# Miniprotein binders against tRNA-specific 2-thiouridylase MnmA (mnmA), part 16

Target 1, 344 residues: tRNA-specific 2-thiouridylase MnmA (mnmA), of Desulfotalea psychrophila (q6aiz6)
Amino acid sequence: MIKNITGIAMSGGVDSTATAILQKQKGPVLGFFMKLNQPDYETQRDRVSQIAQKLDIKLEIIDLTEEFQEYVLKYFSASYFKGLTPNPCIICNKEIKFGLFQQAILRQGVERIATGHYAQIHKTAAGYQLHKGVDPHKDQSYFLSRLSQEQLAHSIFPLGGMHKGAIYDLVEAHGFHDFRGTESQDVCFLEQDNVVDFLEQTAEFSASSGNIVMNDGKILGKHKGLHRYTVGQRRGLGISYPVPLYVINLDVKNNNVIVGENEQLFHKTMAISDIHWISQPEREDLLHASVHIRSTHKGAQASVILKENNRASVIFDEPQRAITPGQFATIYKDTQVLGSGVIL
Below, E stands for the ipSAE of ESMFold2; O stands for the ipSAE of OpenDDE; V2 stands for 0.75 times the mean of E and O plus 0.25 times the DockQ between their complexes.

## First folded at step 9 (miniprotein)

Design s9 (from s7 with Q18E M23A I34L Q79K L82K; at its last look DockQ between E and O 0.72; V2 from the best seeds 0.69)
Fold by OpenDDE base, look of step 11:
Structure s9 (fold): chain B 344 residues (1-344), chain A 87 residues (1-87)
Amino acid sequence: as target 1 above (344 residues)
Amino acid sequence: DRETIQRLLDELEELIRELDELAREADELGSPELANEVRYLADLLRWLVDYMRRLANQGDYDRVNRFLQFIRYLLRLIKELKDRIRE
């Protein structure tokens, strides 16, 4: 083991660049870039190479294209075809970024990897705790809610205690002036964020037309496959109605898209399964916690009843809009990520 | 005490039966979403009753009491649902 070397996950963005700068100030570093099936891979690679050169960081490229396809893309497509809405970023972080990519870096004799994630790791006597980043607008702890204790033990988040503005100031002070105004893509493997086109190009794609229906069974039109719709969707329905209608449910059994008014999207109850605990509450079978039902959700207070087989019932204090099967529910105690489950 | 807890659990079992009927009523009224929410709560209450019985048998009355407090909250939610179904 080469003692005291930190691996830097470099992506060519402002956050990874800031991370590289901060860690280089603390000791020796090695840069690593992950090759996937990014549409703009060559452009990203060149950018990362330029940044690494400017910072005098040795850069290694790790190719995980096949693994990404196997662990992330198959999950993504299969979920939609089951009428579920996936979160590929959570899976990617668990299996690829902090999984195979981290392992590849550690095999180089590096002790820990640093990433540009806005989250915090607190080491305690009971283990590693994951906490929200201090910037509420940039917090990425939701996406890290499936990490193991081992993965956390080998991770550093230098930006978790910083605000985005301070990150820009830092990189500009080091001669990087072109990062302002650059936005991260929501789905890194899709060109133009076209989920439908991606799905329809998969080998597993089978178009199955069905009915768009109201709760009373009234048929309003036809859909071109359940994979085109998600709970809370308003656009692309192709129906005419006196009031705005939204997808309120996907009936996979009958191949129906169920639509309704906005009020019908609000629920106080949900079930979650496949719960992974970062920090398992000791001997608590009833929790009052903040629950996030998607990456953009601000969190809502809820009672969480822990059941057998890593399942729970969640009862929100206030109704929540568009609870979506297949999404992840992340459970927080204050800033601490306790764990996450899949919404049923 | 154990006897009081058993009486409360018996009352909850009666409530569960009422919820099953309420869910059927909601279906008949063309409110399947409300029916599903009622069914979910009924199933949760069934699970809770069984779990509290196990806790009581273990002598863990502190946990039983915590769940009873939570059930008071559920009872308010159930009342709200009843009102919505009957409107």
Scores: ipSAE 0.720, ipTM 0.900, lowest interface PAE 0.8, mean pLDDT 91
Fold by ESMFold2, look of step 11:
Structure s9 (fold): chain B 344 residues (1-344), chain A 87 residues (1-87)
Amino acid sequence: as target 1 above (344 residues)
Amino acid sequence: DRETIQRLLDELEELIRELDELAREADELGSPELANEVRYLADLLRWLVDYMRRLANQGDYDRVNRFLQFIRYLLRLIKELKDRIRE
């Protein structure tokens, strides 16, 4: 039985390494590496093992390959079948990293798990709050907006109050001189292109070619499957037209990619469903908040009308570009994440 | 006061019917994105009218007034959409 041990999620990158260093200074630790269907698993495993050995941290590998593959196939295929653009990182955090992985770690008897996320957990009398990380360029709170109170209660984010430069200084002071100036190994391999490639390699996934059209039905070209396209996309369409065209809609019924000019991407209105609250808002019917429609979105002020059945109508103060069904809208009050819902 | 609220809600229901027509106009002009935006606002107004009638029947006029103030904002948005569709 491992008492007062902190679990460390180790991935071989600078952020997880800094997390391990910081937590080992505070008490006994046990390292955990998650095996999924990573394209470079062997290299990543060897790297994380070397780091754990250098830090004198016992490392355990948790194999979730089968669960991850089943999850990816079900969630992403179902989303693309409906013409929705799924958000792999939000759902993977909820179901895999802080779900199955966290639960497997807790069964080892550790009390809580530290990860290298740039976000802050604040415990209050009303429960756990999730806040943005201090470094605005590294903040990852958007991707954590589906976490439950229990998931937060078992989590530690030691990097949330730090800037990236201090992280490099920390790891270099402990003998790790290879991270500065190199690509991060903490990058999620579930990025859009990787997910599409992964799905197409699976024999159970099937997609049909179809037309690239304008609203009036004019055919401009052919596509190789709706799952390869995202609202707001300009590049990779393979069409010729006097002005730039963008994907404005995915029409499942006719199997068409609908394109139009950039102005057609701007809207003030958005509906969301399946809202999950980390912190229940004080205003239960109408609130004004900052809403982020994707991780790279700067956030925009909006009126949020809360309806029954975890639904809301959202009216932005200013038009927003490329509101994408299937992505998540995350609702913030200042630095605090209140919750998120699925864009309809 | 109750009669005043009912008259305002009836005027909003007439506006909703006008929005349904406007959405059809946008479809006929080949602008389904604008038509969908108009339908969204019409559906939202329907929901708000029903919600405010329930609040008024419960005597919660403070919340009715708050949503009536929000509706002024929606009316400006509707005017912008009308201008875009009919130009």
Scores: ipSAE 0.648, ipTM 0.891, lowest interface PAE 1.3, mean pLDDT 87
Fold by ESMFold2-Fast, scan of step 11:
Structure s9 (fold): chain B 344 residues (1-344), chain A 87 residues (1-87)
Amino acid sequence: as target 1 above (344 residues)
Amino acid sequence: DRETIQRLLDELEELIRELDELAREADELGSPELANEVRYLADLLRWLVDYMRRLANQGDYDRVNRFLQFIRYLLRLIKELKDRIRE
């Protein structure tokens, strides 16, 4: 007799709690909490333990602190050193959450793991497809764009077909009244407000001072390191000029931050490397698709020309603002994620 | 028609050389971001011409015709960039 147990990734937040409630209704479950040495680890640990106890779910803590450092933090620091803007959440999902964490859970005798992600998995004859969650304000499919077929085969996203309001209603119906007004409980070591401090204090990243310049070579000021700047940035430049100026490029070779007017941030052309396919189009070398160039981007229609060595050229129908090297471009066909690549 | 496709590919090779000069002109006028976009399009056209020539030699005219529609789009984009650089 085989007994199929579902693993639940529990973080102490409202989404993972709702996931636990829904999956426990469908069969036997085991809860798992991931330790990454997060700033609020002890608070999260206590909270997830209390939730698991209240739901009568056995909880195991899996320590991936060293692996997070190796796969996510080194990638993060190396990217900034190269003048690129990384997406650590996409790498964390691929290498940690659905990689080593999933593998550790599967070794405990579970066949599938449920997570609180707002995305959908569809099983087809051609394999697993990743789709957008139905709540447009909560869709997380962009962050899952690097997952493999095997990782999707072992995953369940119970919240993908639900709206966030229904999630609050669900947890409150089960006696959890403390989640409203306490959103953003998922603590990440690489929070945006900590990134510069992390790079300069913990990664032993040497600050290399240089110039803030316009395209004509005019020096407007000095910078304290390229890692402090991102394409599209307006604030924190410490320069004065009659019109608003934005970071339009980072010149690593000359150690310059290049600034210009907002119009200079708009481009129709983009190159992608290291494309990972979830669902590679069969016998298509030219795609017309929606391309998302960052998590906050709603997507833009583009022609995608597929080349050798998992590379592509992208031509947008309309100019796109602040195309940023190092970020991921995710290719969508309607609600389906086809794959993603690194912006060059 | 093979002769029509060959003529179009030859015309695109001439356009690529014009784009290389246009990129230098854009740099001289203080628009390196426009120069880079022109160079990107020139490199893409070089790859496309080579790829379409290989497809045509293999008799895959359906795929060549699909790329010809895309080439028309690129030619429009190139005209827009040329106009922006020269005025």
Scores: ipSAE 0.494, ipTM 0.826, lowest interface PAE 2.2, mean pLDDT 86
ESMFold2, look of step 9: ipSAE 0.593; ipTM 0.875
ESMFold2 (binder alone), look of step 9: mean pLDDT 78; pTM 0.711
OpenDDE base, look of step 9: ipSAE 0.712; ipTM 0.898
ESMFold2 (binder alone), look of step 11: mean pLDDT 78; pTM 0.715

## First folded at step 11 (miniprotein)

Design e1
Fold by ESMFold2-Fast, scan of step 11:
Structure e1 (fold): chain B 344 residues (1-344), chain A 92 residues (1-92)
Amino acid sequence: as target 1 above (344 residues)
Amino acid sequence: DRETIQRLLDELEELIRELDELAREADELGSPELANEVRYLADLLRWLVDYMRRLANQGDYDRVNRFLQFIRYLLRLIKELKDRIRRLEERE
């Protein structure tokens, strides 16, 4: 029976488990687990299978290993090769989780898929809007900023109106007592501790040793590749200087890591390209909005000047620290995500 | 008034030339991050002037006026950058 069946994206974590519990209360469900050839795949598979059995939910595994490599890992490596800092989670959401994974689920006759994301979807006469989750410490709307109208139309976020404490209470009430304290046991394939090793193992990734320099050209040391450094980084530089120094820029042309004092990381201007709109402003080429420059950024008020070719200039009211090329700038109107672009 | 708008746009083109020189000065003082921010503002002003000329030619003076108010904000930012570069000169 296809009628009124909801798909559940299950990962074996507390959030997807809570999502499954809530959706099963509302009607018939089918569980789906995504295989990406993650390092802990077999452990995660066994865990999600046990959860599905306990909840009496039929579970299907969808193998997207090759697609993940093609759409996420190639993007990740190519970005670092260009001296950019990527956000693989945003690309994974757009291309894999709400792209090919959602498409595979829909082909089985399911009309909508529920996920454990802390964000809200509002249907309006003008289309679907993406909004922040109500728990400010769990909001994941930044990572969903590249979703299309069609992807939102097929999605349900049951946890968007809930606080994390209520989620633990819910799963415990249904006999899941082991999630507290360690809510995610899954190892991200692109964890920061392993990212350098992954990049250096890539056959086409060529990185050369260069210099760590100050703006005046003074050489303070050697680096083992630009991919080992991020704008704002203080630790791991291996240099000696009387005051703390931070990575302020990566100079790909000269193969230099440029370092300076914390003050040099603050800027009011930012350019963005490749803007994707969830809710494009009508007849506005100048917006006053809150802009988030990374997932951990709480947002800053800015003037956004919309240009041709999905480009914009952003002028912040107050200087922002560590604006990082390759990361995404997400544009908010109050709690609503309007869209996002790539920082240049 | 079309003549007033044209005069303001001409004044902005003069400011853009000053910013191009200011960016070179910032580079010489060992501050490429300030130089890049000045160059970015100069490029933005060049685009804004061109865009506002196109809007004025289309008779869309409401949008031109909206951007003129925004330019007032940019002029304050430019003054802040000029002050920072001047402080770097005094430190040399």
Scores: ipSAE 0.527, ipTM 0.831, lowest interface PAE 2.1, mean pLDDT 86

Design g1 (from s9 with V38I L81F; at its last look DockQ between E and O 0.83; V2 from the best seeds 0.73)
Fold by ESMFold2, look of step 11:
Structure g1 (fold): chain B 344 residues (1-344), chain A 87 residues (1-87)
Amino acid sequence: as target 1 above (344 residues)
Amino acid sequence: DRETIQRLLDELEELIRELDELAREADELGSPELANEIRYLADLLRWLVDYMRRLANQGDYDRVNRFLQFIRYLLRLIKEFKDRIRE
């Protein structure tokens, strides 16, 4: 048997720990931890080091601080200047975790990298397919919808066929008894407020105060910069009105946050651009599929009309709430991720 | 039949003009979100008509017929928008 080394992306959470346990049972492994500019870096590093030592796994640290800051700043500031609401986790997965980090790990002589994602990779004659994880409450396939064939070819997702409860049982059987209170901490590195604070601290980022208005032009208050607001948001507006109001649009031209009643958030129509296909759809022009407009969205059946230049028109069977420009629409066929595009 | 398909496509172009007027009416009523959705449908129909003309010229009437079936669904959606505006 040829001994092939598998890299393990270790982050100090229960999912990465379970991944390390499972892969160690299958052969030689090397652990890898990303150094970004996380504010808790030393605490997280120490925790990952302790886990790696307990599992007898050699741990390497990959410093991507400069690359992470450059990618995050460029993507987020460009999005916010256009009135778009960016998706930090999708971009981090594509460009950092499965991009620069994966490339650095492969350079260490590792053949493939295992991560603790709840998703499945299936190899077929036509290439690699990405599928939902079997645990519907933990599925992370939405966040992986920009991955390339090469990125998938080098990836292993051992948790994709498992439920979260079994993961806790696994790590406890191996001497790790303190994870149960931390389940929610293993989903996303960047919090929305942290990204906003980060951007405002840079001298290159500039944003102007403006008005919060209704469609008829009535001014209800002032906003602290369009980048602080998301379509569908109600909290943090600081306005008074007889009924609840929600952000329905970000008007870059006039520097206005436009608000309206909840019913104004529902639409059947959506356009997407910059489509990336993991798996090319069977039809080149028209398909009916489940489309997710954000990570927390349950998915909705839609007609997808494929156009030139990686664009599509999407007509949902039922109205969808808070379709948000700049977020990603992910197109599914049953459990399979076909691809994703940027909501216009 | 190519002649029949061209006649249907010409009828759809008249509907597109009606949608442009409906979008203006929605703006005048102070509902720019509804107006934008109507403009989206008008633009989609324009694209579909042009696309189906190209398919018909290539002799691909099977794909033309499939898009005509999809357009029947869009017609129901258009009727819903008309009802909301003209109520």
Scores: ipSAE 0.673, ipTM 0.897, lowest interface PAE 1.2, mean pLDDT 86
Fold by OpenDDE base, look of step 11:
Structure g1 (fold): chain B 344 residues (1-344), chain A 87 residues (1-87)
Amino acid sequence: as target 1 above (344 residues)
Amino acid sequence: DRETIQRLLDELEELIRELDELAREADELGSPELANEIRYLADLLRWLVDYMRRLANQGDYDRVNRFLQFIRYLLRLIKEFKDRIRE
């Protein structure tokens, strides 16, 4: 093992560039870029190469195109065809970025990888804790809620204690002036295509038309496949009604899209399964915690009843809008990520 | 004591039956979403009753008491559901 080398996950963005700068100041570094069949791969590669050259960092490209297809894209498409709304970024972080990519870097004799994620790792006697980044607008801890203790042990998040403004100042001080106004894209593999177009190009695609219905069974129209709709969706319904209607549920069994008013999107109860604990609460079967039901959710206070087989019941203090099957619920105690489960 | 806990669990079983009836009423009123939430709560209470019985049998009365406190919170939620059905 070459002692004291840090691997840098470089993507060509401001956050990864800042990470590279900060880690280079601390010791020797090696740069790594993932090839994942990005639509703009060549442009990204060239950008990363230029950044690496400017920082005098040796860059290696790791091709994970096939693995990304197997672990992330198949999950993504299969979920929609089951009437679920996936979170590919959580899966990508678990299986690819901090999975196969991290392992490939570690095999090079590197001890840890640094990424530009806005989250914090606290080492304790009981293990590694994951915490929110200090910038509430940039916190990415939700997307890291499926990481193992081993993955955390080999990770560094230099930006977790910083605000986005300070990151721009840092990279500008080192001669990088072109990052302002550039935002990271939400779904890296859908830059040019919408979700529907991507799904309909898959080999597994089978369009099944059905009814758009109210709770009383009234038919309002036809849909072109359940994969086109998510809970809380208003656009693209193609129906006329005196008040705004939203997708409130997907009835896979009957191939119906159920629509209703905005009030019908609010619920106090949900079930979660396949719970992964980063930090399992000792001997607690009843928790009061902040629960995030999607990546953009601010968190809501809830009682969490831990059941058998990594399942839980969640009772929110206040009704939550558009609880969506297939999404991840992340459980927080203050800033600490306790764990996450799949919403049923 | 064990006898007091058993009485409380019996009362909860009666409450579960009431919730099942409320869920049926919600369905009849054309509120299937409300009915589903009520049913979910009833199922949770059934699970809790069974779990609390197991805890009591193990002598873990501290946990039983914690869940009883939580059930008091659920009783408020049940009242909210009742109010919505009467509206």
Scores: ipSAE 0.730, ipTM 0.903, lowest interface PAE 0.7, mean pLDDT 91
ESMFold2 (binder alone), look of step 11: mean pLDDT 76; pTM 0.683

Design m40F (from s9 with Y40F)
Fold by ESMFold2-Fast, scan of step 11:
Structure m40F (fold): chain B 344 residues (1-344), chain A 87 residues (1-87)
Amino acid sequence: as target 1 above (344 residues)
Amino acid sequence: DRETIQRLLDELEELIRELDELAREADELGSPELANEVRFLADLLRWLVDYMRRLANQGDYDRVNRFLQFIRYLLRLIKELKDRIRE
C-alpha cells in the first residue's frame, strides 16, 4: 500500500525540530518553511536547511510575504489606529500558518501537517476539539483559538502531550546540542521592541501628541501617540505622581491616555464580539466557563451570556485586571477551547 | 408560574431605571469606571428582560427559570456596586 506523507512545519527552532524527529519515526515526511517579512529570514532559512539536511528531510520554502502583509500587518496597524490592542499571533495562525501555508502544503499531496505547538487535538463524533497542552508553562491553545474544524482536521500537534524538558532531551539525543534556552530563537517582526517603529513607518499611521490625564481631567503630562500605550502599563509614562499610576483607558476621541491607580484596572464585566466557535455549545445561551483575556492570563471563572450576531456578555466571578479592548477572550471548558471573541 | 414571571419582569424594568440614575450618580462622583459597569448591567438587564419575555411567549419556562437564577446573581452584584458607589 501507498504510505501517506506528513508535512512538517519547520522553523529552525527546537519545537519544530523535535516535531520533525517524532514524525519521521512514524513514516515519510516533507519539510516546509514559511517565508514571511521576518528580519532574520536568511539566518533562519540557513538554520532550518541545515536541520533538514541532518535529518534527511526534503525542505520546501513557501513565500507568504505579501499575504502576511495583507492579513496580519494590515490588521495590526488598523487595530492600533482604532485605539485597540491586537493579537497578531492569533490572526497569523488562522490566516497564514493554518490557512494559506497549510493549504499550500496540502496541494503538494500531503495528508496532514505536524507543527511544534503545545496543544492537543481530540477527534470526537461531534468533530475536532482543541485542548490545552499538558505542560502548563508551555500551553499555546490560546493562540490557536480561532482555528476551524477543517484546519484542525489537517493538523497534528506531537508535542501536546510532552513537557519542554523532554523536548530538549529528544533533540539532544539526535545530535542537536545548541537549542538550550528559555525563549524562541526566531525574531518576530512584531516583537515588542519593533511595534512602535513599525506603526510609525506605515502610510496609514501617524503619531499625534496629546495629554496624559486622570479621570477628573487633570493633565499630568504629554504623550507621543496612543499606539505607544497599553491598558495596564506602568512604565514609560514619563509622569510624576505620589502613587504608582497605570494606563486604565485610551480615549481616541479626545486623544488622551487616561491614567489611574491599580484598583481602577479591575472589572467584572466584559463584552465580546465576533465570536468564532471551534466547538459551539448546542442550545446553551448561558455558559459557566473559564475565560482567558490574554495569552498570559491563567483564566477566570465567568458567566457567559450568548447573544445574537456572535456577541456575548461576560460577568466574572471575581474582578479581572486590565481587560483590554482588541485582545481576544478565549472560552474554555476545563482543558477544551470552545471558541474566542474580540474584547470590546 | 406566568403571573410570578410577569411580576418579576416588571420589577426588573423598574430596577433598570434605578441603574440609569445610579450610573449618573457615579459619573457625578468622578467614577466613570463604576458608571460604565452600572450601564453594562443595565443594558444586560434590558436584553435579558426582552429575551425572557420571548422565551415565555414560546412556552420555554425551563430556560426562563435558568435565567431567573442568573438574575438573582446579578441583583447581588448590583447591590455590591451600589455599596461601592455610595461608600
Scores: ipSAE 0.646, ipTM 0.878, lowest interface PAE 1.4, mean pLDDT 87

Design m40W (from s9 with Y40W)
Fold by ESMFold2-Fast, scan of step 11:
Structure m40W (fold): chain B 344 residues (1-344), chain A 87 residues (1-87)
Amino acid sequence: as target 1 above (344 residues)
Amino acid sequence: DRETIQRLLDELEELIRELDELAREADELGSPELANEVRWLADLLRWLVDYMRRLANQGDYDRVNRFLQFIRYLLRLIKELKDRIRE
């Protein structure tokens, strides 16, 4: 453990580059890049190498391809097989980015690792708290909701107190002028655009044709596999009906896609399982908190009833649209992430 | 008061039986999704009643009182569901 050296998780993007600039100003740094066999790996590797060279940062590549397959891709495929909609980014953060990647960096004598995440870590007498980043359009705390106390203890988020505009200004001031005008290209192997192709290419999902039905059992059409459908989906159903229809549920047992009108997507109640706590409430089994049911959800006030076996019942103050089994519900107290569970 | 809490828990058990009947009624009227919402709430109430009885038996009336305020909210939600099924 070398107390004065900070590890930088470098991806070749503007956020990790800004993180490297800020941390190098505070002391000696070492750069680290993950190889996950991502589709753009060679392009990303070359970009990271050029950035590290320009900043005079030593860069090491850590190959986690097999671990990513074991912990993230198998989880992803298994979830779709069960008719669930997974969040591979949350699992990747827990198992890979802040798990095996962080562990590999720490083994090289580094005490802390800085990443380009828009979130805040607050150290308190009761331990580490995870908080939302100050830029509401960039907050990534939802994706970090399953990190452990130990993982947070070794992490630094320099961008958590900054707005995205200031990040572009910072990197440009240091000679990086080619990031502006491009989308933040967080290239993930399992981005939504390639989900169906990935599942079918693995040969684990031969197209299993079934029926598209109304809740009363009326057959409206055929589907080419449950994995092609998500709760809330309107497009691509290939059915004709006098009013717009949406996927409201996936019935694995009968191999049916259940459709209905938009109003049927609104629910006040849900159950969650496999709750992981960052900051577990002490002697409090009924919480009044903001619950986020997906990364794009702004959060909704709810009563959370904590039960045995890391389970809870959630009742929202107002009905929420498209509550999706398999996704994570993250529990917030103001800006603080308390924990998250899997939606049932 | 212990007697007041016991009476309220007994009333909730009666409400649970009413909800079981309401769910059956919703199924018969062709509203299986609504029936499932009623069953979900009935199951939660069963768990809550059992849990509150355990807390009361342990003398933890502060925690029981906290849940009684939440029960009032659930009763409002249940009334809303009854109105939807009735209509």
Scores: ipSAE 0.588, ipTM 0.860, lowest interface PAE 1.7, mean pLDDT 87

